# Ledger of designs, part 42: VHH binders against Salicylate/benzoate carboxyl methyltransferase (BSMT1)

Target 1, 379 residues: Salicylate/benzoate carboxyl methyltransferase (BSMT1), of Arabidopsis thaliana (Mouse-ear cress) (q6xmi3)
Amino acid sequence: MDPRFINTIPSLRYDDDKCDDEYAFVKALCMSGGDGANSYSANSRLQKKVLSMAKPVLVRNTEEMMMNLDFPTYIKVAELGCSSGQNSFLAIFEIINTINVLCQHVNKNSPEIDCCLNDLPENDFNTTFKFVPFFNKELMITNKSSCFVYGAPGSFYSRLFSRNSLHLIHSSYALHWLSKVPEKLENNKGNLYITSSSPQSAYKAYLNQFQKDFTMFLRLRSEEIVSNGRMVLTFIGRNTLNDPLYRDCCHFWTLLSNSLRDLVFEGLVSESKLDAFNMPFYDPNVQELKEVIQKEGSFEINELESHGFDLGHYYEEDDFEAGRNEANGIRAVSEPMLIAHFGEEIIDTLFDKYAYHVTQHANCRNKTTVSLVVSLTKK
Below, E stands for the ipSAE of ESMFold2; O stands for the ipSAE of OpenDDE; V2 stands for 0.75 times the mean of E and O plus 0.25 times the DockQ between their complexes.

## First folded at step 13 (VHH; framework vhh_5c3l_4)

Design p7 (from m4 with R103Q N104D; at its last look DockQ between E and O 0.19; V2 from the best seeds 0.00; counts 0 for: pae E 22.3 > 2, placed apart)
Fold by OpenDDE, look of step 13:
Structure p7 (fold): chain B 379 residues (1-379), chain A 125 residues (1-125)
Amino acid sequence: as target 1 above (379 residues)
Amino acid sequence: QVQLQESGGGLVQPGGSLRLSCAASGFTFDDYAMSWVRQAPGKGLEVVSAISGSGGSTYYADSVKGRFTISRDNAKNTLYLQMNSLKPEDTAVYYCAKGPEYQDRWYQLGEFDYRGPGTQVTVSS
C-alpha cells in the first residue's frame, strides 16, 4: 500500500468547534432566496447581461471541447455558484444548444448530459429546481438531447465531484466571492472594501486571500475535470493596473460604505459595527488573474477578455428608478451578510440610501469595474 | 493645513434668501461630515445644519427646518447652505465647520475640529 496516497487532502472538515460566528458568516454568503421583490431571482438582470456577453466564449469552448473529446456520448456540466432562479439555466441552455447544433452538423448523436447546479448548502435550490420542468420543456422543443439536472450543494472551494468526471464547468459572477474575509485587515475603518483611503495592507490582505482561494479552486477543479475539459469563468474585476487601491466613485461597495456611513451619522448604526464589517470579495485585474492561473499550472488559458461594466441603468429615463434597480441588485447579493451583522431593521433604510447615492453618481464615466471572462483547458 | 472659507453672507430683508458657500481645502473633504454653525450676538454657538461626508444624510435644527437646505459638492470641495424665508432671529455669524475624523469617534452634532472665519448674515428691515 504505497504510503504516498495518504496525502489525503485534508477534508476541510469544518471542525465543528470553530466559533459559531465564522460558520454563521459562511452561511450568510448566499444570495437572497425566494421569488420576492428583493430576491436574487428577481434582481439578477446584470448577471443575465453578463451571461449574454460571455456567450461567444462559452460557445467556442463548448464546440472545441466536443471536438477535442471526439464527441463523447456523455457530458457532465457543472454550474458553479448558480444562486437561485432562471439565470441558473441560461448557460446550460447555451451549452446544450451548442452541443446539439454541432452534433447535427457533423452527423453525430447528441450526448446525454448531466447538469450539476452548485452553490452553498444554504442557497435556495428549491426556487431553481422549480424551473426544471420548464427547462426540460424548452430543451425538448429545440433539442433531442436528454438533460438531467442535479444539485451539488457545497462550497466550490471544496471537492464537489469525483475525479475526472466533469467535462465543462461554467461559473459566472461567483468566484469573486472569497471563502472568507481576509485576515489581518487592519485600519480599514468605515469601509466595507478597498478604497483609495484604505491602507496598502488591506489590498495585500485581499489579494492574498484571492490568490489562496482561486488557487485552491483551480487545484480542486483540476482533479474533477477530464483532460481537455474546459472551464468558462466570469469575474467581476477591475481595469486598474497602477493603483490597486483605486476604485471609482460608483463602485458598488464604496456606495454601500457611504450608505452605511450615512446611517452611522444618523445614529442608526454603530461605528464599531461598521468598522468590523468587511466584504469577502475581490475584483482582480487581468494580470492578477493570469498570474494565479499560470502559477497553479493545471490549466491553459484559451481566452481572457475584459468587458466594460454597465449596470444598464444609464439608459433608463428615470434616474430614480435606475438607482432603485441597482440598489435591488446589490441588495440581492449582500443582504444576508448585512442582516447577519447589522440586523434586519436597517436594511430597507440602507438600500434607500444606496439608491440615493447611485442616482447622485449617474454621471460617473470612469468606471474601474469590468467583467473578466476567462476560458481554460485542463492540461 | 485645513482651510475653510465662508462666503455669501450679507444684509437681507425678512423673508429674503441667501446662499452661503464654504470652500474647503487641506483634507479629504468627502471623508468628513460638515456643518454650519452660527453665533448670534450675545448667544453661544448653535448648530444650524449638518451633512454626512457622502451627503446622504442631513440634520437641521428645529429653528431652521423647512427653510434651510444644506448640500455639498464633493468634487468641488464645497459646502452650501441655502437659506430661505430668513428671519431677524437668523441674524448671526455663520461658520462652516469640519466634523471630527470618522475613525476616531462617533459623530456628535456640534463637534468640529476646524471652523472658518465666518460670514455675517444680517436680516433686517
Scores: ipSAE 0.432, ipTM 0.789, lowest interface PAE 1.2, mean pLDDT 88
Fold by ESMFold2, look of step 13:
Structure p7 (fold): chain B 379 residues (1-379), chain A 125 residues (1-125)
Amino acid sequence: as target 1 above (379 residues)
Amino acid sequence: QVQLQESGGGLVQPGGSLRLSCAASGFTFDDYAMSWVRQAPGKGLEVVSAISGSGGSTYYADSVKGRFTISRDNAKNTLYLQMNSLKPEDTAVYYCAKGPEYQDRWYQLGEFDYRGPGTQVTVSS
C-alpha cells in the first residue's frame, strides 16, 4: 500500500440521515490506491446506495439472530464475494455496530467476532488486509470494540467454511454471477446476454443454470451455517414477471455487445469468436428466488424485497467523461473474462468503443437499477 | 461481373495530398463493406482503411490514422480515399477491394472477394 494513502484514512462512518454520503475510507482508497481510478466514483456510489437500501434488512436480521441464539459469546460472520474488500468494511461495520448497540441496550456481554472475507483466490486480499488495523482502530473509537478478520478464498459454489461454524452471511451484488455459461445455450447473434430478440430457449438455459447454482449455494451454506443463523443477500434483479426476455438492467451488456461488433467490423475480433462469447450472468425476479429457496428447503424466508431507484446523474460532467466512468466500471467487472476469451490486445480499444456508445446514448446516465434483497433463517 | 476501377494516383512530394476514387459496378454497392489495400515494393498486402456498406463504421491502419479519410457515395457507387500529409512510406499500389458476400457478417481485415487493378501512388522528389 502507498503510505501516503494509509496516512489519509479517516474514521469509517455510516449514517442513515446521510444515505448519499461517501465514506472517506472508500474515497481515499479509490483516489490513491490499487486500480481505483478505473472504478472511481461509480462503484463507490453504487455500493453505498446498495448498502443504504439493504441496511434495514441487515440490521433487523442481525438483531433477531442475536436474540434467537440467546446472545452467544462468539459470532462468525462472512462476506461472500467481497472483491478488494473496500465495500465489505461498510457492511461489517454495520453488523458489528448493530450487535454492540443491541447488547448494550439489553445489558448483555458483546461477543468476540470473526469476520471472514470471501472471494476467488485471484482476488487482491492483501490490499484489503492492509486496512484491517485502521478499521479496528476506528471500531475501537466508535464502539470500544474490535474484530478478527480472515480471508476465505474460493468459489461460493463450493464449500468455504467448516460445518456449523457461521452465524451470519452477507453477500451483495455477487450472486448474479453464474458458475459457468449455461449448457445448451442457443446462439444470440452478437448479443452477450438475454435481449428481447433472444429465443425462449436462451432464457430457459440461463434460468436453469441459475436454479442449479443458487440451489447449490444454499445447500453448501446450509452445511456451514448454524441452526437459526441468517443470510442477507442482495441481487441485481428484475421486476418483470410476465415477460422473461425483458431486462430491467441489461443496457451495459448491450453496449458491450455493440462495442465488440465494432471490433468485428474493424477486423480485430472474428465474428465466430464474438458469437461464442456469453456472459455467465442472471438477473432473477422475486418469484424465481422464492421458488429456488422453497424447493431447496434449508431456509425460511424472512424478508424478500424489490427496490428500484435512480442511480443518479453526471450532469456536471460532459457526455464523454460520463461514458469513460461507465466504461471503467464495466471494465473492472468484465476484463478478466474478456481477456481469457478475446486476448489482452483488444481491451483498451474495446472500452474506447464502449465509452463512445455511451456518449451516443445519454439515456444510460438516467437509469434505474433493480435490486432484490432477501433475508433467510437456517432451519 | 464485378468491376472495380481505381483512379487518382500519381507522383507527389512529401507532405502533399491525393484523393483516390474507385468506380464500382456489377453488384449492389450499398450491401458491401469496401476497403483500400496497398502493396509497397517487395511487401505483402496491407489493409489501409475500410468502410461499412452504409458508411457508418470505418477502420484505419495505425500508420495512416489521422492522415487518411475513407468515404463512399452510395448514389454514385464510388469509394474514396483522401490522403493528406503523405510520406515516402506511403508509396505503394493502392487497390480498391469489395468485401465478401456474407449477409450476416461484418467486414474482416485481409478478406475480400474482388479488387481492382490498382493505382500507383509515389511519394518522392
Scores: ipSAE 0.000, ipTM 0.125, lowest interface PAE 22.3, mean pLDDT 77
ESMFold2 (binder alone), look of step 13: mean pLDDT 83; pTM 0.856

## First folded at step 14 (VHH; framework vhh_5c3l_4)

Design q1 (from m4 with A33S; at its last look DockQ between E and O 0.64; V2 from the best seeds 0.00; counts 0 for: pae E 12.9 > 2)
Fold by OpenDDE, look of step 14:
Structure q1 (fold): chain B 379 residues (1-379), chain A 125 residues (1-125)
Amino acid sequence: as target 1 above (379 residues)
Amino acid sequence: QVQLQESGGGLVQPGGSLRLSCAASGFTFDDYSMSWVRQAPGKGLEVVSAISGSGGSTYYADSVKGRFTISRDNAKNTLYLQMNSLKPEDTAVYYCAKGPEYRNRWYQLGEFDYRGPGTQVTVSS
């Protein structure tokens, strides 16, 4: 047998190169880790508030799920985009409590619960897992059910779970992050995101990317969720229907753009760097969200709520403190991306500028930003 | 069409104060840095002060630092220059100038896209 026939299996060079670039950008979508002053864990008050706001929807859907599934003895729950810190457990805690209370009321045994915490591999899972003992202790006080916590590292724009294995998915303030910066973003100079001065092409590019990403998300989750399983998803959205380019003066990306422009003005940041930076973000309105869901077709919409959005009004009497808190919040979610592009040297100054701008716009009324809460049932 | 119109100039005694205003129209005001430039008799144009589009960053010439304050109201498309402790050396025609989009403050005078007709400021005893 002549050794020369080394069957050169044509290595299907999956254009891995495009995947690597996509992955590189996704890697930057991590929140600030640790427990320091600038960490996500320390600056996630807004997220906590949002969870509280969405709690009624979460409770209702959890109850309905249990009933529709005829009170299964096992439930698998996934928290998608859990980030780091104690907030990762808030929704899970509510879900488990809801299940326990419901089971007690109907004289059923509580199910065993697997809880899967998902985020990008670069997420600080260690910080999150440190809270598991505390979480378990709290559960033991109130619940008879056993909960087991797992990590699920990976993009939620990829397969994460086995087919028909999930019963309930929760995701809060994660899905407005796109898998990548939209392609063909031309002429959005000086802006990190869509503004009234942006071309219509920029809006279309962002919308298209959102549609692609969210469609993919729905398709993937439809494979993983059991029939009659549910998803409760919370987005940053917008309330504008007529002008897709319009963002209020206090929009957080507008303020950040302004801050960067200030640094350009001061000569600390180059124009070219600013022009090359766009946020992998989209804030859909209710119609855009519905259209994607309906078009994909795997889920039925149970509820879709729009709630007011307030980044700054921490009950702090001092406008300056409020500005700083908002700055810290935005920093916690954007700093890794910013550092990757602009370098770490400007970050403190940048967010000082941001805080300043927040303070200057303290009287901004008629915000365009809203929180969208949607509940879905797998068909 | 881009329009800039200065107002608030006049005659003032040394040590006095003036507030200049510039009304802007015909462009997205907050996207552009704005500047006050002045021309004294027999002298060239001098950038007195500049402000970023958002108003978060400012520049002052050394000759006016501590005495002049530049500000803007983007909602009103208006640029301001508060001039305190005026000196005879401040006598000049003051112009409102539109800068390039979000560019560095160290742009050359020739890079101003538009300039208003100017307002006369005279500081004399």
Scores: ipSAE 0.804, ipTM 0.931, lowest interface PAE 0.5, mean pLDDT 88
Fold by ESMFold2, look of step 14:
Structure q1 (fold): chain B 379 residues (1-379), chain A 125 residues (1-125)
Amino acid sequence: as target 1 above (379 residues)
Amino acid sequence: QVQLQESGGGLVQPGGSLRLSCAASGFTFDDYSMSWVRQAPGKGLEVVSAISGSGGSTYYADSVKGRFTISRDNAKNTLYLQMNSLKPEDTAVYYCAKGPEYRNRWYQLGEFDYRGPGTQVTVSS
């Protein structure tokens, strides 16, 4: 936690006495979306925890950007892979608050701020846009400010913004999605992703696709970000070292693979259909990120950190409740791809199997989440 | 080298219970379906029960349904068969069997690549 933010944004401050009540703004933000129970699920808590982990990096880079650009009167920020609903605004709120606090501290007028929300054209931007007046009302109460919100539909593997127009880019838990399934992915049949039994060629195919995609991402963003502008990116990642105190790391794709194998055993999914399905996903390690960034060459690395998460609040739940909550979260991010490949008919059964598998893998319930946070300055 | 070793057989009265165990090694246990097959005197092999690699799906022959329970502990590489309400017709050698490469034979039950030496179960008055 940053002590200078506690008194400026009371609804986001952390309080030893009443944790849930002190999150009133963030809780109201999450509950006012059009999603119902899923908007307040275990995934909502994970997203907030990921932001809290990245917050010191985001705040520091926002402050340094403002100072290095000599307090511009206008800035443009982008949230890449914003999805829909209230979660689109979590990082944006932190950015705006940081700018306002800094400007007040140094007796500068706050800039006008354009906030660009990016996702694929199919994203439900209208649900997010309906929240803008509420977001600006809360900004006026807490910061005596507001911002202008725009949509930027398109793939972040393409150009999204005019040249030299962005000052700050944030993206969280989006860049692990590849532009496509790796080509000629052989000898990994029965697995949705890389597992301990996968051949080396499958790993190399996924790594090569990630290297292409992230290189392209960096090149495209380098055309759009002003000199001395910044990016803060958070990935689902992995450590290069095994933890010998645990037998296996339960990976959400591994549990989903096991669930699909159960359906193959029961005759509900054909083996060939399972073998043809692969996730367009990659969880890099620190060295892999560093190598792509350095080889591409447009950005200087400010921070590059690996963080393990302790999601200990699920240790207080029974195994059934934990299993169902995780199943709902993974379903939310994977269901469109699963429906497109396998059809709607198996989805309920699939996630019943998933929830069962979570209850059988206690060592992987809450201890092996890894995030990588990287902050960059455009040269 | 694939190794399967059954234990827990023996002599039991009708209505009694036994629990069979099978220790497995030499392969990635949770990648494969496992089964119990039995051979009664003068008879061929019968698939008694099978379980998916993850343990999430099971099969039981009609003759044992409701009386036998298959399970697996993938952390210990061990397959189990709990046999309750045993009948004289359950008398057989019981074999632990590793299913074939699941990707080629997953939905064709009863086939196996390897089996253990078996354990004798005798139900007699």
Scores: ipSAE 0.000, ipTM 0.449, lowest interface PAE 12.9, mean pLDDT 78
ESMFold2 (binder alone), look of step 14: mean pLDDT 84; pTM 0.857

Design q2 (from m4 with G53S; at its last look DockQ between E and O 0.58; V2 from the best seeds 0.00; counts 0 for: pae E 7.4 > 2)
Fold by OpenDDE, look of step 14:
Structure q2 (fold): chain B 379 residues (1-379), chain A 125 residues (1-125)
Amino acid sequence: as target 1 above (379 residues)
Amino acid sequence: QVQLQESGGGLVQPGGSLRLSCAASGFTFDDYAMSWVRQAPGKGLEVVSAISSSGGSTYYADSVKGRFTISRDNAKNTLYLQMNSLKPEDTAVYYCAKGPEYRNRWYQLGEFDYRGPGTQVTVSS
């Protein structure tokens, strides 16, 4: 047998030529791992709150999915951008519970469930998987369904699953992260993100990158999700329609920019480094989100909700503590990127400044940031 | 056009206090670090205090540390200098100065893009 015939399974390289966009920055889009004080696991209270807020939408869509699929005996669920820690299981838990309750009500057997936890390969999956026994124990108390947990390392801007294999996708606070920093960001000096002083070109660059990324996401997921399958996606968004550059004074990237400016002022950070750093992030408004979905065309919008956003007001009576908690939260999601660019030495000082700024803006009432919850059905 | 206008100067006894204000217009105030500079009779310009664009970082000359406090209200486009425990040596014309954006330690060099007309502060018994 002539060894030359290594049937190179032609990698169905979807020759779409343009996909070579080296997601170089995606590698840095990991959250702080571990269970330490600065870990995502320890500082993800906001994310938990957001999950609670989105729960009704998740429940409804889970039920409708089950009904529309005529109560299948097998369900595959994916959590995209699961990060690390116990929060990775919150949505899955709700989904499974919803399915079980529904099946009981209609006197049907609960399906077997495969749960796939997706994040970048650099994500601390080990921390997440340590919670699986606990998760299973909790499920056994309430559910008759068997759930099997898997990891799916990779960018959700790439193919992750086989064709027509997924029934339900959940993603919370992940899709506002872009695959890369927008190209041709010119003249956004001193800012990590869009501000009122940013040029219109900066906004357009970010919007274009978002449109590209989210379109790709939808296309990819459309291949992986069965007909009548569903997605429940939660974004950080904005409520501003008239001025796309406007961000309130308490916007978390504005505060971080301010903090870095302080460090530049103090001579701890170079101006050039600051000017070279932009967040691979976009906070769409409702219209922008709808337009991308409609234009791509593979999904129908079931629900689209906008909810208020509160980073700081943890029920803590002390403004200083609130500031620190917010700082820790932002640190948990941004620290790896910041360290990669600015170095680790300034990080503590940076987030001390951040906490300070949060405290100074405690009276900010008009927030531009919102949480957008969208539910989609695969056509 | 960039405009800076100082106010709050006057005559005060040693040990007294003054609060200077600077109204800024014609530029995005919150994008620029600001400073107070002073010129005493027969002396050169001295940076008294500086503040970052966001207000989170401040600088004070050694001669005024512990006595002066610089602050800013970006919503009002106003810079402040609280001067306590004033001394005769503090007698000078005080100027509000716009810094070169967010440059690193520019205040140590006494660099500024614009300066107001100044306000006279006289400390005398």
Scores: ipSAE 0.835, ipTM 0.945, lowest interface PAE 0.5, mean pLDDT 89
Fold by ESMFold2, look of step 14:
Structure q2 (fold): chain B 379 residues (1-379), chain A 125 residues (1-125)
Amino acid sequence: as target 1 above (379 residues)
Amino acid sequence: QVQLQESGGGLVQPGGSLRLSCAASGFTFDDYAMSWVRQAPGKGLEVVSAISSSGGSTYYADSVKGRFTISRDNAKNTLYLQMNSLKPEDTAVYYCAKGPEYRNRWYQLGEFDYRGPGTQVTVSS
């Protein structure tokens, strides 16, 4: 789900005027491959819950696509930001199962299906490819079918597929990652992201970068999707329309900021290093998504839904284990960026502070999230 | 304008307890480390205790470890010092202090850029 971009929009060549630190930071967004407590696939329970919440939209759009295209005999789907974990195959399974069940119900032959898994070239595609034989065995048992799986390395802020070749695109919890850290965040010192104490200019910088990135994403995908093809996209988002500094779902960046400030207090991290570190992340609201989509103009909105839920419940579990579990999850998505900026030596201490903060503060124990699910049809 | 107002001082017997409070305004309280600094008769300023902006890290002078507890409530913009097992040598004016703004510097314990008017704590028989 981690967005990666190695080319500067709109240039096809990387701009040599960008500093080495910016380039290294973008590369550090690559998730670590293989197994481990810190790997994204091993600690991605949130991602699995989010996929489950988006499932009705994905199923509905898959069914409508098949009917509107009059049951084509060949379907090409893409999963953008696939990482190395099994979560991508959960989405692919839902798509294939929906198609097969629909075709059986209306007495049509099921199509051949190509599944393209996209992430940056540094992604551990081999781990996902090794899962393909197991996935196809499960698919044969449940659906009497199989699918073809391919890798599509590259940034989704660049072209990824040939023109008019895709029927369905799915992406979950990837598009809130920006192509780069926004410029001109000098007035947001001490914070990794937008907080209640952030200046209005920080919000505007993040929003402007998101508007550019998502506009480019839509334009690029519009060249690759067939007419009447569909996209289903899920974001970390927010419900608040009238307070640009309020964040429903970014408690984990606040806890990480607090943990880094504890390390500054202890003399383990300099204030200047903290002040220079910012997340390339944005959590849009419904209106912000709608405005970008409508202004770009290539897609019609089918559904645009906001879903709120609690991430966890500490009353029935060991507080120590809950704190360690959340720390491991956030570590998996943030550690490469943190190592690139602060070095490896502080990382264990940092996440000890993070786990402590999860267990000790009531506000941090009441974790809520907002997910935005949007489905689109290519005009 | 930064404002810090201490309260809760007074006269207590040795072995007694007091809780100091400091109401803060005029700055974003949860962005700054806070400390309690005291000045005993005939002595210079001593940093008694300090607490990180989040409350996740604390410092105590050796003379008060195990007897004093610093805490903060960032929702109420208030700093606290619970003082137990008080001794005559704890007699001092106690000041609430705001940690300084830094650029390109390590935080140094005991640094502050503003302190309140103080509250008198007197421990005597």
Scores: ipSAE 0.013, ipTM 0.615, lowest interface PAE 7.4, mean pLDDT 80
ESMFold2 (binder alone), look of step 14: mean pLDDT 84; pTM 0.860

